# Designs tried in a protein design chat: VHH binders against q9gzu0. Part 27

Target 1, 229 residues: q9gzu0
Amino acid sequence: MGDPNSRKKQALNRLRAQLRKKKESLADQFDFKMYIAFVFKEKKKKSALFEVSEVIPVMTNNYEENILKGVRDSSYSLESSLELLQKDVVQLHAPRYQSMRRDVIGCTQEMDFILWPRNDIEKIVCLLFSRWKESDEPFRPVQAKFEFHHGDYEKQFLHVLSRKDKTGIVVNNPNQSVFLFIDRQHLQTPKNKATIFKLCSICLYLPQEQLTHWAVGTIEDHLRPYMPE
Short names: E, the ipSAE of ESMFold2; O, the ipSAE of OpenDDE; V2, 0.75 times the mean of E and O plus 0.25 times the DockQ between their complexes.

## First folded at step 20 (VHH; framework vhh_nb_b201)

Design p5 (at its last look DockQ between E and O 0.50; V2 from the best seeds 0.56)
Fold by ESMFold2, look of step 20:
Structure p5 (fold): chain B 229 residues (1-229), chain A 124 residues (1-124)
Amino acid sequence: as target 1 above (229 residues)
Amino acid sequence: QVQLQESGGGLVQAGGSLRLSCAASGFTFSSYAMAWYRQAPGKEREFVATISSGGSTYYADSVKGRFTISRDNAKNTVYLQMNSLKPEDTAVYYCAAEYVFKYGSRTYTYLDSWGQGTQVTVSS
């Protein structure tokens, strides 16, 4: 019967040691649920809320599947492997979603939300929930905030507005916790040509340690501010 | 730790030439695409040119035929040769490191790092 925080940290350290010997990640031991809210600037309008159909974890120690590995190349060398273990980072990808809006009878769809040139969105908020895999426990909110304010992504879109090669772009919020995967589409209208920036996927980027730090409340409690009406 | 340092800017008359350089450190230069962007007064930054890790190049329409991007992987340096300069080319020029990767069926570019910029002024 030790100190509750000390017991949890000792148990986590033992689990991490076991996973390191087996070359597995802590994130593989969890089930996830994620929701995405597009918050409107108009206070009277409830958010456009979506549920992610499957949260796909990718870890730094899985180099073949690390989409952002090259960004941290100097910190990922074989000689610095011990330092990487101390900075274990989880990428949680959300490629598919369904609407929580009652007037849409949903099927799971590819992410296809236009972010620009619209001007009615204040920010994107991601809500992340986890539980131990194979547990009967309810999902609990992870203690982290994942927000991407419109000004932060819009300025990055403008940098590439004149770029015609049609490759997608990835942009991140200032604290590098949310990465947006953006398709640039060049549409032809009767009056002019327009470029549209469409959200294809979201990646949440967080320290592995945060997966076991839960806030109080249910999914319903945390979703209520964003629920459609 | 990633550092990009531009040089070679200055004042030049229309029709003239300049060569910009960007020295890179703190990452595996040969694995990245490198790019030049520019920002004119009162405007947002805009794409100028990119060169892949393998040496393939792509240019904005406004500079095709006048500008040439190149790289020297042994010196960790990317260059922008700017010929037939116009007053509209006046801007701060920034080099950038771009990480290019596949996600699903698409190729994505992440603009990882920027230099501090070098001023190019073209007089008439």
Scores: ipSAE 0.617, ipTM 0.830, lowest interface PAE 0.9, mean pLDDT 79
Fold by OpenDDE, look of step 20:
Structure p5 (fold): chain B 229 residues (1-229), chain A 124 residues (1-124)
Amino acid sequence: as target 1 above (229 residues)
Amino acid sequence: QVQLQESGGGLVQAGGSLRLSCAASGFTFSSYAMAWYRQAPGKEREFVATISSGGSTYYADSVKGRFTISRDNAKNTVYLQMNSLKPEDTAVYYCAAEYVFKYGSRTYTYLDSWGQGTQVTVSS
């Protein structure tokens, strides 16, 4: 059944899962929409815009942490930030996304996006919208900035470029508001070895108190800068 | 508070050996994979080796057969035995705590934290 440490870890994970299931959070009272824009360095080139199929909120709060502290003395992945540990934070998971270009065959399918090797991307921008559940009101933009610049995630990619293991990697922007789940593919060509980093999913971190902080405008207003002309 | 402190670096001649240590505190050491990275002057930080919580090891191609990563959970310490050192191994070596987890059907590694590094210089 594994070593005691493994068992403890598993037990802890189960406990966490149970706590999450039982926990009601403010985030549970909202419906979310999310869009992902890949902004290119070339100004004349319009962003690649994607719509998230489903946004899944997961709440991490002090109550949960307090309970878990009695069992462990470590912070788990995606919760390493002291700020995130001290504040109630909701994780907004975007497991899959699809292109907004409906005129292109195949673009309606969920797909991964290659982030590296390429140098044409300036940044990733996530746009988050929400509304109260059971509301007939339109979605409102959440007043938060979710950006991940190319330089920031490329550095992290380069750190693990020599790792040829099969595990994916999680990288985050400096302010730990955007987490990218990356699949690494190692390709062997006759000429060289190549590594490709593909974006599989995104997780946004948002303080719970900001869930009710909305900016003005419609979804369309906020997407307009990223939409094709 | 997570703390990682590297030691054991220094100056060594080509062909020589060094053993690096990283003392960890502030987290459940046994639950984490531990890794070593290095950064040479003018280069990006690169992966060297990792050891899982279960003791499985993985190495960069450049150090395979020469370096050995190990860990002592009782001491909350990870080691890097470096043999047959080359000038190309000159770098600041960093210890890292990595959290490995499943997300959906895939396994992911998250670099949680790393230390301040220890200088390794290999002379010709």
Scores: ipSAE 0.548, ipTM 0.815, lowest interface PAE 0.7, mean pLDDT 85
ESMFold2 (binder alone), look of step 20: mean pLDDT 82; pTM 0.807

## First folded at step 21 (VHH; framework vhh_nb_b201)

Design q1 (at its last look DockQ between E and O 0.50; V2 from the best seeds 0.00; counts 0 for: pae E 7.6 > 2)
Fold by OpenDDE, look of step 21:
Structure q1 (fold): chain B 229 residues (1-229), chain A 124 residues (1-124)
Amino acid sequence: as target 1 above (229 residues)
Amino acid sequence: QVQLQESGGGLVQAGGSLRLSCAASGFTFSSYAMAWYRQAPGKEREFVATISSGGSTYYADSVKGRFTISRDNAKNTVYLQMNSLKPEDTAVYYCAREYVFKYGSRTYTYLDSWGQGTQVTVSS
């Protein structure tokens, strides 16, 4: 028998295979934690770090029931669900998040979530952690990169700037791993009309196969670069 | 695989008309909203018009009254009738598939697929 790590990996692979055979999603077997960091262009400025209150996984593989549940829960449209059935990914929804700053907990202002017009943000970084359900083990970092650079979402904002309807927009990073749900607000100023884009929610896309791929380190280790203190 | 192919672009004199077409394949066309965008040289891509799956239309202010977006679900095609064209309408015109869905209490749109574009040039 291989080393304990090898055995664990094999066990996980077997489990995944079994779940696949049963048309069940592996994601259903995990608890998730997520953090969101707004990294600023100014190096001296510490990132704004937020903790997601609840991570909601939605399965998008051939697990039809979960997909339909997502539709029912208004996570996505029925039409889009048809395409999702062709994919083997999990959606991790982050509808609410709060500042990690102890001094401002509960005092988050709307301004904190305005993404445009502003150019001081370099990128949005999402950190995802998971553990087996009903496990006393610590959360482990999922080995995936979730970054959305300012230039990439700004470009998309500008595309829809001419749209004056009240409908929100969803934008995604180039690799389609981070989706931002954005509220467009039109503000009347004394001088002119201005449009702002406010972040409402985030959704991460992760291939289901990557759910068992963990990086090394603790939550603290991975948050350290983004910590407010 | 989702495919969008624009056609109908060309050179036209100011005041003239042009009709663009976007042929769609690889998805249930009738279930999706479709939109037109355009990108002029040195400018960002901008919204032109959208038509919902149900046929509701919305236009940019710059083209309102001159352009008409329509769709033929039987042909899996979305159209952009452009009348009273102006030099400032010169651009590459892109067709896009648009998701419209509710998330929580709000409605969102998502553009996930684009065509390659068709060039429209309006001469003075």
Scores: ipSAE 0.428, ipTM 0.756, lowest interface PAE 0.8, mean pLDDT 84
Fold by ESMFold2, look of step 21:
Structure q1 (fold): chain B 229 residues (1-229), chain A 124 residues (1-124)
Amino acid sequence: as target 1 above (229 residues)
Amino acid sequence: QVQLQESGGGLVQAGGSLRLSCAASGFTFSSYAMAWYRQAPGKEREFVATISSGGSTYYADSVKGRFTISRDNAKNTVYLQMNSLKPEDTAVYYCAREYVFKYGSRTYTYLDSWGQGTQVTVSS
């Protein structure tokens, strides 16, 4: 009989091996809920809180094929692709959301949120919850930090602002857990042209084993700091 | 660990030439696109040139025809040949590693690693 901690790790490794042979990922075995809070610098201003309508895993069942296609098209390096395979990671894409404010008639919309030029946002916080697929149990918060402070993404916008091509911008927070997909847009006003950066989508990036490491509390407990008055 | 080290900067007379080098280590150099950016005092960092892993190049309008980006995969080095230098080219020049990827119908660029920079000063 082996050590209990070693037996748990071996059981998880056997599950991962079985999923890989079936060309599935561990993430495909979970349901997700995700919330996005735009936290304002002004202490009395409540966060803009949104519920993601569907969380989509990326680089899961076909991760070798997607990685090889990315290297072929110069979208990924071979080295970065090999690192991702070794880390057993997943990206969780959040393209659409709806407001949690009571005074807004709820509707799902594509992410389209201006991040620059503005300076009233302190940070973006993502709250991720998971449960085993087809389970009746409540969603539990994934034990991981998903925060992206304004200063960290603004620096990256400013460095690439002089680039005139139509390529969108992707930036990540320092611990590489939150990726922002940014589109640049030119607005015409009667007096000027302005360049803005709009948030198109958010991807969370984490080791798949974190999907079973849950913090205590309910969804409501973890949303409370960001809820409207 | 990824390391990018620029060299070849210095003082040069207007109309002169300079060749910058960026030595790369800690990654498979031939698999990455590489770029040069520059930053003059009091100004934002601006794009200069990029070269894909396959050798395709793209230049800012302000340097097109005067600057040439190239790479030597055997030496893990990217170069910027700067000809017909002008005082406006005075800046700190930075080497960067980049990804280009597609998501939906859009193409995105991510700049994930930077060098420490090398000073270029062009006197009149």
Scores: ipSAE 0.038, ipTM 0.495, lowest interface PAE 7.6, mean pLDDT 76
ESMFold2 (binder alone), look of step 21: mean pLDDT 85; pTM 0.842

Design q2 (at its last look DockQ between E and O 0.42; V2 from the best seeds 0.00; counts 0 for: pae O 3.7 > 2)
Fold by OpenDDE, look of step 21:
Structure q2 (fold): chain B 229 residues (1-229), chain A 124 residues (1-124)
Amino acid sequence: as target 1 above (229 residues)
Amino acid sequence: QVQLQESGGGLVQAGGSLRLSCAASGFTFSSYAMAWYRQAPGKEREFVATISSGGSTYYADSVKGRFTISRDNAKNTVYLQMNSLKPEDTAVYYCAREYVFTYGDRTYTYMDSWGQGTQVTVSS
């Protein structure tokens, strides 16, 4: 019999296989916590840290009917949908988040989520934690890097500036681990028309196999660099 | 693997015409929207035109009435017919595959694959 770690890995692989067969997601077996930090270019400026109110794991393969409904409604193509369904990636959706600053809790303004044309943000960092469901164990950091640098999403914003259609915009970091859902708004000023890009929600992409890959440390340890004060 | 290859670029005089082609492979071409972008020297890449899988088209204001995007699904190729070319149309032109998906009650799009680009130069 292999070493305990090998046995654990084998057990997890078997579980994954079983869940796949049942068209269930391994992600459904976990609780998630997520934090979002806006890191500023100015080193003296503390990051803006947000806690996600709810993390929604979505495995595309177990949402086949929903996806195909969109195909039937001609919202998107069958082939693109099939390609998506074949991916063994869990989507962790963060539709809402709130400031970790106690003094401003509930006072989040729309301006806080404007990503462009502001240029004071260096990067967006997402921290993901998980634990087994029905476990009394503390949340553990998922061993994955979720960073989106300003230059990368700005470039994408600039690409779509010439588009005036009403289609929503999604941008992703180079490694396709962080997706930002963006609302484009046009503001009329006395002098000119300005376009702004506002963050609506975030989605993290994680290979399902990485769901059990945890880093060391507590939530606090990992949040410390981004915490207010 | 998704592959996009642009061709048809070159030098043309102002007022002239040029037709770009983008050959696609590695996916079911007919099922995806395709788009053209361009990047002029010292400028950011900008949207030019898009064509849906169903053939619906949309154009940037700067090229509307002059450029026509089309597709031949049998050849897995998207085209950009450029007429009445201007010096300001000088750029590297890129084709891209447009990915569309629904989240909640909204439809989102992004370009998930790009070609290497083809140079278009319009002389005065």
Scores: ipSAE 0.026, ipTM 0.437, lowest interface PAE 3.7, mean pLDDT 81
Fold by ESMFold2, look of step 21:
Structure q2 (fold): chain B 229 residues (1-229), chain A 124 residues (1-124)
Amino acid sequence: as target 1 above (229 residues)
Amino acid sequence: QVQLQESGGGLVQAGGSLRLSCAASGFTFSSYAMAWYRQAPGKEREFVATISSGGSTYYADSVKGRFTISRDNAKNTVYLQMNSLKPEDTAVYYCAREYVFTYGDRTYTYMDSWGQGTQVTVSS
């Protein structure tokens, strides 16, 4: 009945009012699917691909007790970084993930992926898809890059190699879009001692405004580079 | 804006002592753990010591008994007292802020801010 742009604005305003009344976040209005690919340096070796069992969205300012406060409580020297970090952040947690198939080379154990010591991985790629909750539309890829190259996380592991306290560590990629939750384990045999860095969980950081921005393609289109053929 | 500024580095004879300071600003200092790391020429950066918000300390094996980390919350400053210095302690020393939290059944540390570093050189 009215102008299409005015109808869209009024619909958005109604959604905002409804969310405030229910005390729900914008992220709660979406379904998510996430996949994790460990990309090997050797070109002929197909990626180890995992599907996240449940994606848990958290808005960093929706609750009094947030899990990670570093991004919200810190400022950066770079002006452009400060502008990005002044937006609300959606944290997309992937606490559990499983191998998509046993015939994918390199994927033989569930949920216990060793990242170091090894040098065969090029990068970790997270593929995030979303749609409006209870929609019959297909999932679409979120318009954001989630890559964590081996060199970037290895150097952070080396910083803490001599550290013996029992805490795990969190490391992030340079643009702060991928956070890895890492357990340090010490293997002792009668002959030697070794420290192992194992991936426990992944969290993706996404600016809130990106929740409604999608790239072109289907899940299948975006998974194809990482799957056997 | 989080700022960490190290000072107190310099040249010292083996067996001597130095006291490093790290002045912190732009955050609630008393709520965070603080740590010292170091990077020797040709080596990777390595952990030295950490002190929790509550004052609990942990040290790398290579410095236990010789180095003491402490904090003064009134001055927003963390210190590293370095005694019985050896030539292998020669490095750039960095101050770091550590966010410590519980996620699931585990405690994690996230090192999210670093200082510019101060040079310590130990001569024979």
Scores: ipSAE 0.708, ipTM 0.877, lowest interface PAE 0.8, mean pLDDT 80
ESMFold2 (binder alone), look of step 21: mean pLDDT 89; pTM 0.876

Design q3 (at its last look DockQ between E and O 0.64; V2 from the best seeds 0.00; counts 0 for: SAP .698 > .668)
Fold by OpenDDE, look of step 21:
Structure q3 (fold): chain B 229 residues (1-229), chain A 124 residues (1-124)
Amino acid sequence: as target 1 above (229 residues)
Amino acid sequence: QVQLQESGGGLVQAGGSLRLSCAASGFTFSSYAMAWYRQAPGKEREFVATISSGGSTYYADSVKGRFTISRDNAKNTVYLQMNSLKPEDTAVYYCAREYVFKYGDRTYIYLDSWGQGTQVTVSS
């Protein structure tokens, strides 16, 4: 019999096959943690790190009812939902997050972060961790890259800058792994009209097959570059 | 696969009119809002007009009163009638599929699909 790692891989493959047969989503078998880091262009400036209060997985493909519930609740269009059902991806929603700064921890339950017209942010980085449900094992980093560079979301902001409707906007990074839910606010000052784009929520897209692809290291190891001093 | 194909662009004199079309395929056209955007040389892409699945329309201030967005669901086509064209209307015009949905207590839009664009040139 193969090495322990090989056995684990085989067991996992069997589990995947079983879940597929049962029309169950693999994502339903995991707990998730998520962190959001705003990395600044100024290298001397430490990143702003936030912990997601709750990660909400939305299952696709094998969770038709949940998706349709979203349709019923007007969260998505029926057509888009049908398209999603054809894809084997999981959505990880981060509707609320709080600063990791000790001086503000517990003081702010929900933070809206202004993304525009400020230009000091280089990129938004999301770190995703998971573990098997009902496991006492530590969370492990999911081996996926969730980055959204300033230039990429700014471009999309500018596309809709002239729209004066009261709707928010969703923007995504080029590889469609990070979706930002953005509130647009029009501010009237005595001197100028200004539009502000505020981040309200984040959603990560991950192929379900990647849910079991973990990187090495602990949460702490991966947060270290973004941790406040 | 979602496909959007713009047509109807060309050269027109100032004060003239042009009608753009965007043919859609690969999705239930009638279920989606459709929008027009444009990108002038050296400028960012900007909003022009949108039409909801129900036929409600919204326009950029710069084109309001001159442009009309419409749709024919039977033909899976969205149109942009452009009247009283100005040199500043010169741009590549893009068609986009627009999602409108609620997330929490807020309404959001998402533009997930774009056409290749059609060139509109307005001469002085």
Scores: ipSAE 0.454, ipTM 0.765, lowest interface PAE 0.7, mean pLDDT 84
Fold by ESMFold2, look of step 21:
Structure q3 (fold): chain B 229 residues (1-229), chain A 124 residues (1-124)
Amino acid sequence: as target 1 above (229 residues)
Amino acid sequence: QVQLQESGGGLVQAGGSLRLSCAASGFTFSSYAMAWYRQAPGKEREFVATISSGGSTYYADSVKGRFTISRDNAKNTVYLQMNSLKPEDTAVYYCAREYVFKYGDRTYIYLDSWGQGTQVTVSS
């Protein structure tokens, strides 16, 4: 009972019980920072790196709904209910960002990045950092991989290329950690017509349990591969 | 849990007709839009037709006037009536569930579930 791991687990369990009583998610207890890198295929070209202006967590009723539906079945124990609590999903939305490019005057803007038909992007990388609210600790990188390679989103865009209605689409990477909100713009001139797929927002999807799993290093350490030397 | 099962594919001569069915289970069928997509050999899957929960339809240009999508909410089934078939219609046809939602001032569609597909082959 007195070992450090036991005390940490007991503190986490008390927090989880308090959150259940308040019907709040664990995500509400964290501050976030997020960066988005559009990585170019060309080796010499700097990534287009953006800082998200505000990470907007979506508090889902699924936290309570998943637990309550599971517990309503007979034969559930309290220990099983605590295990189900760890399966809540946190959605982190990033609708606005500003460029970190040194030759551009920084300005917060709605996300408006053309992803297709351009062919110079290798992948989209999202870098997520968190800390407990009101903590004096620095932000730490969440131990999760948020990448969306060009081939994976292109094939999904092609599914709907012949679809000419004006509705947007949402696509996800194979491990379902990154969701892209895409506007389809059907441009037509007297001589040509084209469909453009434009990124309007990103949502990161992760289990609540990952919010306390951090990798080592600072923000600067993790941004370095996407910034010029 | 969500299950979509296509049927009705086969071999047909050009100019002929086929009717595809997609039986749905594991969700409230009447609340979702349903769609048909197809994948020809060597190509990516492409949109064919969609029908909203309220019965509004939309078609790819390549099939307008020849194909009709419909639904029977009592039977949890979506149909694709394919007339005047051409060799270019040869493909595996997939039924899809479309999750339709609003985000900001825009409606988005997420294709969250697919059937296993049924082969349609049109001989010239």
Scores: ipSAE 0.653, ipTM 0.855, lowest interface PAE 0.8, mean pLDDT 80
ESMFold2 (binder alone), look of step 21: mean pLDDT 87; pTM 0.855

Design q4 (at its last look DockQ between E and O 0.57; V2 from the best seeds 0.41)
Fold by ESMFold2, look of step 21:
Structure q4 (fold): chain B 229 residues (1-229), chain A 124 residues (1-124)
Amino acid sequence: as target 1 above (229 residues)
Amino acid sequence: QVQLQESGGGLVQAGGSLRLSCAASGFTFSSYAMAWYRQAPGKEREFVATISSGGSTYYADSVKGRFTISRDNAKNTVYLQMNSLKPEDTAVYYCAREYVFTYGDRTYTYLDYWGQGTQVTVSS
């Protein structure tokens, strides 16, 4: 019982129980930083890197505040309820981005990044960092992988290409950790008709317990591969 | 646990008809939109038809006037009546659940569950 890791785990469990009693999420106890990199297929081309202006957590066990009910229903099976204390999951929304380029004045606005039709992007990578809200400690990378390869979202766009209703679509990567909120626009020019898919926002989906499981390194260490020239 | 099970596929001669069914369980069926998609050999999956929770329907241009989507909320089942079938309608047909929601000033559709599909083959 005197093991420091055991005492930390017991304290964390007590906090989780208290938060459930108050209808609060563990995620509300953390600060977040998130970055989004659009990685190009061309090996010499640096990624387009963005910093998320505000990370907005939404708890999936609070039915009134969830926007992806179907995903939550999938994660809470009868078997999960019978086997183990259910793990809470968090949706982390990133509605606004600022370019990391040094010549751009920082401002927030609706994201307007065309994902299709184009063939120069390899994947979208999200980098998530957290710390306790009361802490003076530096942000640490959350131990989770958030990647969405072009082939995976393109096939989903093609599924709905013939669908001309006015709604946007949500698509997710295979391990359901990254959700893209997409606007479909049907543009008509004198020479052709075109449909484009534009990214409106991103949502990351992870178990709350990963908020306290950090990888090694700093923000700077993890951003370096993606930094603009 | 959400389950979608398609049935009613098979072999049919051009000009014929088939009725596909999709039995749904594990959720409040009447609260969701339901859709049919299809995937022909060597092609990507494509939209066929959708029916809202309120019964409004929308069809791909390629099937308008020939296919009818309907639902029976008492039986938790969505149907696709396929008439005047053509060889190009040959495909695996998939039932899907649609979660429709508003975030900000936009409405989004998320296709969160798919059935395993039923084969439809239309001979000349």
Scores: ipSAE 0.542, ipTM 0.815, lowest interface PAE 1.5, mean pLDDT 79
Fold by OpenDDE, look of step 21:
Structure q4 (fold): chain B 229 residues (1-229), chain A 124 residues (1-124)
Amino acid sequence: as target 1 above (229 residues)
Amino acid sequence: QVQLQESGGGLVQAGGSLRLSCAASGFTFSSYAMAWYRQAPGKEREFVATISSGGSTYYADSVKGRFTISRDNAKNTVYLQMNSLKPEDTAVYYCAREYVFTYGDRTYTYLDYWGQGTQVTVSS
């Protein structure tokens, strides 16, 4: 049957076909790891790297039940869910993450998640890794780029800055691959009223077909640029 | 496909009135909140008003008492009645679909679709 790589490719193709036919989600076949790096504008400043505690995949299109569950849980409207079902996209939710800094492990401060009005962040980078479930294989990097630049989310923050309601906001990068769930807080200082935007969670959007597209390298290789010294 | 189209903009004298309309299509209009935003020259886009699917309204302080947001679900249209207009109200006005949902223990708002905008100019 050819070389091992060819066999794997064929197996994956068969699996994809089967999953499509069965209206199953390919994402259900994978375990995920995710890291979040806050890259600072100051080049001398090392990135703040966080590990996601749990990645929760939510399937669209071929996994109707999961979408409907979202509706039941009030995470989605029925209408939005129908729209999502027309898209072959996986949502990868990152509700919690921890600092990878050894000196601050378990001591993450609330300030670490403030995105505005601070302006020292250049971009947020998410790194996604996956492996087949029940596999002893190492996690592999998913070949997708998840970046959210400061200018892009700031623009959206400013749009809603005048709103005084207590609702959080969701903002997304231009290519709609990274969604930030933001808590909007109004702070009273002795001198003035200030608004802050705090990151609560992240959701990545990935076409389901890309779940099997891996880049080369290990987790360590890909984290190296963002790792604290 | 979701579409939003603003209309009703134009030139008006200070103290005058104008009514904007936003025609929506491609989704169940009655299920979504709708919002108006505006962007003045050289300024960032700012919130003006929102109306929930249930008809609850919220306004920016700058327009409160002067502007009224309303909706006609039968016509899939959201309106912005603007009274006592001021030169500082000059802007491109945009309508947006506002999606409100709960995630965890918090409620979030997501503006996912925007119209092309309609120009409102208030002369002194």
Scores: ipSAE 0.175, ipTM 0.596, lowest interface PAE 1.7, mean pLDDT 83
ESMFold2 (binder alone), look of step 21: mean pLDDT 88; pTM 0.865

